# Designs tried in a protein design chat: VH-VL binders against Uncharacterized protein mtre-1 (mtre-1). Part 3

Target 1, 142 residues: Uncharacterized protein mtre-1 (mtre-1), of Caenorhabditis elegans (q09347)
Amino acid sequence: YHQYRELKCSTPTNSIRGGPDRAECHLVLKAEELETGRPVPTGLGCWQEDHDGEEREYCDIVCPKSHTVFISYIDQGHRACFNFITYQVEKRNDEHVLWRSGKCLNSTVNYRIGCKFDDPFETQFKSDNEIFAHLRARARRV

## First folded at step 12 (VH-VL; from f3 with heavy chain Y101W S104D)

Design i2
Fold by ESMFold2 at other seeds, look of step 16:
Structure i2 (fold): chain C 142 residues (1-142), chain A 122 residues (1-122), chain B 111 residues (1-111)
Amino acid sequence: as target 1 above (142 residues)
Amino acid sequence: EVQLVQSGAEVKKPGESLKISCKGSGYSFTSHWIGWVRQMPGKGLEWMGIIYPGDSDTRYSPSFQGQVTISADKSISTAYLQWSSLKASDTAMYYCARLEWSGDYFSLFDYWGQGTLVTVSS
Amino acid sequence: QSVLTQPPSVSGAPGQRVTISCTGSSSNIGDFYDVHWYQQLPGTAPKLLIYGNSNRPSGVPDRFSGSKSGTSASLAITGLQSEDEADYYCQSYDKSLSGYVFGGGTKLTVL
């Protein structure tokens, strides 16, 4: 069973890598890899944490209980986002989050993400509004 | 106050090019998707596509893929709908609308431009 | 013809109640996707009327209400007034068309 996500992060100028302005991210929900998708409002489901003295921004990618999460493609013009160094997909309990740090926080980057599940996705969410409510609740947990 | 202000009515001949505009104000233009919707004379609303001005990511309805170009210039908070060669069947009212959320619900169009009437005839 | 089917027209006398149906399928209303409604007054742009199946934006009178059941949605208008004469559209997302869809529209005539 598959679900697809895009995590789209952009800065005001779109061309700045490691520039002065923080990128803002939003999730795009897809049941199939090649569909238009349903964009979630910018910033929803993302929060900041300090990790060993370095700031990280975490975004929930809405793949709970997924047994396999993979990044199929990364669109970044300038290489400020490096796997395991300035970004990574991390499992927290039954949820998966993507974090970014360093110059990646101030860089325009788009992630295409696939998630594989043992059960149909509708066993976890019955509608888009349940997904939306879940993401709004994440802002309250930080 | 959120506003979407569109360019004025156009009268064109088949084969001519055209670019109409939609200027957003009162909100963060680069952080919201903007859609284009066609309404042919006496007919209903048809979604044409959406664009995210933050990075110019553009997605089209299959019915309109290859028929129009959607673009944006975020430096002047403006989205565009463009034809390289107009047909008489392009005669319609064209609206821009902001894709947004309210409460726990999203995928709705909360603010609409006033519309741009495009007339294509010989 | 849209995948969201609405009656082409409905009518009612002032003060009466009317309903406008929006019939979809398992690829839209019968899936994850919520239903939204728009009012288009004569000569004007559409305006959001109902969102998330049943919620009213600020400024919309409580005589407008919406509901969703199975693969169908309904807009109800009570206490009809002459200014309610307009076109009404339902809207959702359709996974098989990979995009947003509007119903064919319903012209409401206040008799």
Scores: ipSAE 0.646, ipTM 0.883, lowest interface PAE 2.0, mean pLDDT 89
Fold by ESMFold2, look of step 12:
Structure i2 (fold): chain C 142 residues (1-142), chain A 122 residues (1-122), chain B 111 residues (1-111)
Amino acid sequence: as target 1 above (142 residues)
Amino acid sequence: EVQLVQSGAEVKKPGESLKISCKGSGYSFTSHWIGWVRQMPGKGLEWMGIIYPGDSDTRYSPSFQGQVTISADKSISTAYLQWSSLKASDTAMYYCARLEWSGDYFSLFDYWGQGTLVTVSS
Amino acid sequence: QSVLTQPPSVSGAPGQRVTISCTGSSSNIGDFYDVHWYQQLPGTAPKLLIYGNSNRPSGVPDRFSGSKSGTSASLAITGLQSEDEADYYCQSYDKSLSGYVFGGGTKLTVL
């Protein structure tokens, strides 16, 4: 069973190498790989944490109980986002989040993400309303 | 508060180009998707496509892919719909609308422009 | 014509109740996507009337209500007034068409 996500992060000037301005991110929800998708409001489901003096922004990608999460494509012109260094998909309990740090926080980048499940996604959420309520309860906009 | 103000009515001939506009105010223009909707004379509403002005990510309804161009100029908070070569069948009312949320529900069009009537005739 | 089917017209006398149906399929309404409704008064732009199947935005009278069951949604208008004469559209998302879809529209006439 599959779900697909885009995590879209952009700066005011669309800087692709980092810069003075923080990127803002929003998630796009897809049930099928090739569809327009349903954009989540900017910032919803994202929050900041300090990790040993390093600022990180975490975004819930809405893939609970997924056994396999893969990034099928990352769109960035110059590398400011390095897997395991300035970004990572991380499992927290039964949920998956993507965090970014360093120059990646100030870089325009688009992640295309796939999630695989043992059970239909509808066993976790019965409607888009439940997904939105989950994100609203979890994280605050920056 | 939130407003979407569209450019005025257009009268054109077949084969001419046209670019109509939708200016957003009262909200963060670059952080919200905006869509275009066609209404042919005496007909219903048809979704044409959406754009995220923050990075110009543009997505089209399959029925309109290759028929129009959607763009935005975020420096003046304006989205555009354009044709390179108009046809008589393009005669319609065109609305811009913000794709947003209310309460815990999303994927709805919460604010609409006043519409731009495009008439294409010889 | 649309994947969301509405009756072309409906009518009722002042003070009466009417309903407008919106029939879809498992790829839109019957799947877990919400239904929204818009009112288009003659010569004006559409306006959000009902969102998330049954919720009213501020300023919409409580005589307008919405519901969803199975692959169908319904808009109900009670206490009909002449000012309710308009076209009404349902809207959802359709995963098979990969985008947003509107119903064909229903013209309400107050007799």
Scores: ipSAE 0.663, ipTM 0.889, lowest interface PAE 1.9, mean pLDDT 89
Fold by ESMFold2 at other seeds, fold request of step 14:
Structure i2 (fold): chain C 142 residues (1-142), chain A 122 residues (1-122), chain B 111 residues (1-111)
Amino acid sequence: as target 1 above (142 residues)
Amino acid sequence: EVQLVQSGAEVKKPGESLKISCKGSGYSFTSHWIGWVRQMPGKGLEWMGIIYPGDSDTRYSPSFQGQVTISADKSISTAYLQWSSLKASDTAMYYCARLEWSGDYFSLFDYWGQGTLVTVSS
Amino acid sequence: QSVLTQPPSVSGAPGQRVTISCTGSSSNIGDFYDVHWYQQLPGTAPKLLIYGNSNRPSGVPDRFSGSKSGTSASLAITGLQSEDEADYYCQSYDKSLSGYVFGGGTKLTVL
């Protein structure tokens, strides 16, 4: 069973190599890989943590209990956002988050993400409202 | 006070080009998807497509893919709908609307422009 | 034709209750996608009336209410007033059509 996500991050100036302004990200929820999708409000479900003296911003990609998460596309992997160096998908218990750090925090970048599940996604959330509440709870944990 | 202000009515002939506009104010224009909706005379609302002005990511309803072009100029907080060659069947009212979450719920159009009437006739 | 079916018209006298149905399928309303309602007064743009099946935005009177059950949704208007004469549209998301869908619209006539 598959679910798809886009994580769209942009700065006011659309800087792709890191600039003065932090990017703001929003998630787009998709049941099929090629569909319009349902955008989540910008910033919802994202938070910051220190990781060994380095600031990271984490965004919940809403793939709980997924056994496989993969990034199928990134439009700017080599200028400020480098896989495993300034971004990565990380599993925390039954949840998956994407983190960004360094100059990637200040860069426009878009991720296309796939999630594979053993059970239908509808067993995790019964409505869009539950997804929203889940993401709001993330924002309040800081 | 979110506002979407559209360009004025147009009277055109078949085969002519047209570009109509929708200017957003009172919110972060580049951080919200904005959509276009057609209403043919005496008919209902039809979703045409949406655009994310932050990066110009544009997505069309299958019924309108290839029929119109949706674009945006974020430097002036303006979205556009354009035709390269109008048909009489394009006669309609065209609305822009902001795609948003309200409360705990998804995928609604919370603010609408006043509409742009396009009349295409000989 | 829309995948969300509404009656083309309904009518009621002032003070009465009317309902407007919105019938969909398992690919939209029958899934977990919410239903929203818009009011379009004559000569005006649509305005959000009900969101998330049953919630009212600020400024919408409580005599407007919405509900969703199974593959259908309903808009109810109590205490009908002449100013309620308008077109009403339901709206949802359809995963098979990969996008946003509006119902065909219902013209409410206040007799």
Scores: ipSAE 0.359, ipTM 0.803, lowest interface PAE 4.1, mean pLDDT 86
Fold by ESMFold2, fold request of step 14:
Structure i2 (fold): chain C 142 residues (1-142), chain A 122 residues (1-122), chain B 111 residues (1-111)
Amino acid sequence: as target 1 above (142 residues)
Amino acid sequence: EVQLVQSGAEVKKPGESLKISCKGSGYSFTSHWIGWVRQMPGKGLEWMGIIYPGDSDTRYSPSFQGQVTISADKSISTAYLQWSSLKASDTAMYYCARLEWSGDYFSLFDYWGQGTLVTVSS
Amino acid sequence: QSVLTQPPSVSGAPGQRVTISCTGSSSNIGDFYDVHWYQQLPGTAPKLLIYGNSNRPSGVPDRFSGSKSGTSASLAITGLQSEDEADYYCQSYDKSLSGYVFGGGTKLTVL
């Protein structure tokens, strides 16, 4: 069973290079690979942590208990976001999060993400409002 | 107070171009999707497309793909709907509306502009 | 025809209860997508009336209520008043059409 996500991060001027302004990210939820999708409020489900002196911003991509998460494409004008260096998908318990750091925090970048599950996604969330509530609760718990 | 203020009514001829506007105020314009909805005379509401002004991510209903252009100028908090060549069948009321979340619910149009009447006739 | 089917019109006398149905399919209402309702008074823009199937925004009287079951949703108006005369639209998301969809609309006439 598949779910798809777009995590779209942009600076106020849509800067493609790292600069002084922090990018804001929003998540788009898709049940099918080619659909408009359901946008999530900007910043919801994202938080910041210090990781060994490095600032990271983590975003919940809403793929709980998935057995496979992959980034199928990264759209960025400048390579400020490098896999395993300034971003990565990380598993925390049964959740998956994407973190960004360094110049990637201040760069316009879009991620296309796929998630594979053993069970239909609707067995975890019965409505769109449960997904939103999950993301709101996530932010409060970090 | 969230407000969406649209440009005034238009009377046009077939083949002319047109760009109508929707100015948002009282909220973070760049952090909310805004959509366009058509209502032909005596008919119901039709979703045309949405735009996220923060990055100009624009998505069209299949029925309107290639028929109109949706754009935004985030520096002046304004979204646009435009035609390169109007037809008589484009005669309708056009609304902009904010696609939003209320509490933990989403995919709803919570605030609407007053509408822009477009009349296209010979 | 919209993929969300509403009766073209309904009517009721003041003080009565009326309901407006919104019938969809497994690709919209029958999935986990919420249903929202809008009221359009004559000559005005639509206004949000009910969101998330059954929730009222601030300022909407409690005589308006919504529900969802299976592939259908329903708007109920109790204590019908003359100012309720308007067009009513349901709205959801349809994954097969990859976008937002409105019902065809229902004209409510207060007799």
Scores: ipSAE 0.014, ipTM 0.670, lowest interface PAE 8.3, mean pLDDT 85
Fold by ESMFold2, look of step 13:
Structure i2 (fold): chain C 142 residues (1-142), chain A 122 residues (1-122), chain B 111 residues (1-111)
Amino acid sequence: as target 1 above (142 residues)
Amino acid sequence: EVQLVQSGAEVKKPGESLKISCKGSGYSFTSHWIGWVRQMPGKGLEWMGIIYPGDSDTRYSPSFQGQVTISADKSISTAYLQWSSLKASDTAMYYCARLEWSGDYFSLFDYWGQGTLVTVSS
Amino acid sequence: QSVLTQPPSVSGAPGQRVTISCTGSSSNIGDFYDVHWYQQLPGTAPKLLIYGNSNRPSGVPDRFSGSKSGTSASLAITGLQSEDEADYYCQSYDKSLSGYVFGGGTKLTVL
């Protein structure tokens, strides 16, 4: 069983080498890879944490209890976003998040993400309302 | 507050080109998807496609892929729907609508333009 | 032909209750995709009426309500008023069509 996600992060100038403006990200929910998908409002499900003195922005990719999560494609040339250095998919308990750091925080980048499950996705969420509530609980903290 | 203002009615002949516009204001234009919806005379609503003006990512309904072009100019907060060669069957009301509802939900059309009537007659 | 089926018309007298159905399939309403409703008054653009199956935006009176069960959704209007005369559309997402879908629309006539 599988699900797909896009995480779309953009700056006003579409910089790929960093820049003055923070990128804002939104998730696109997809059941199939070629699907139009359902965009989630910008910033929903994302938050910031300090990790050993370095700022990171984490975004929930809505793949709970998946056994395999991978970035299948990055479709913009990247001069500031490097896997394991300035971004990574990380498992937290039964949930998966993607974090970005450094100049990647200020860069336009689009991720295509695949998630594999032992059971159908609808066993995790019965409705879009549940997905929305889940993501809203991770809304920005101030 | 949030407004989507569309270009005026058009009367065209088959084979002519046309580009209609939808100007957004009162919100961050580059951070919301914009959709186009067709309503043929006396008929219902039909989704045509969506665009993310931040990076021009454009996705079409299968029924409209290859039939129209959706584009945006983020510098003037405007989305476009364009035909290279109009047909009489393109006669309809065309709405732009914002896809997302920030703060309360998602995957819905929360604000709509006033519509652009396109008439194509021989 | 829409994959979301609505009756073409419904009618009721002032003060009465009417319901408008929206019947889909396992590829849309029967999955976890929510249903939204729009009101289109004569000569105007559609306006969001109900979202997330049963929620009302600010300014929509509580005599409008929505529900979802199985592969179907329903819009209920109580205390019917002449100003409710409009076309009503349900909307969801369909995974087999990979996109957004509207019902065929229901014309409500207040007698």
Scores: ipSAE 0.636, ipTM 0.879, lowest interface PAE 2.0, mean pLDDT 88

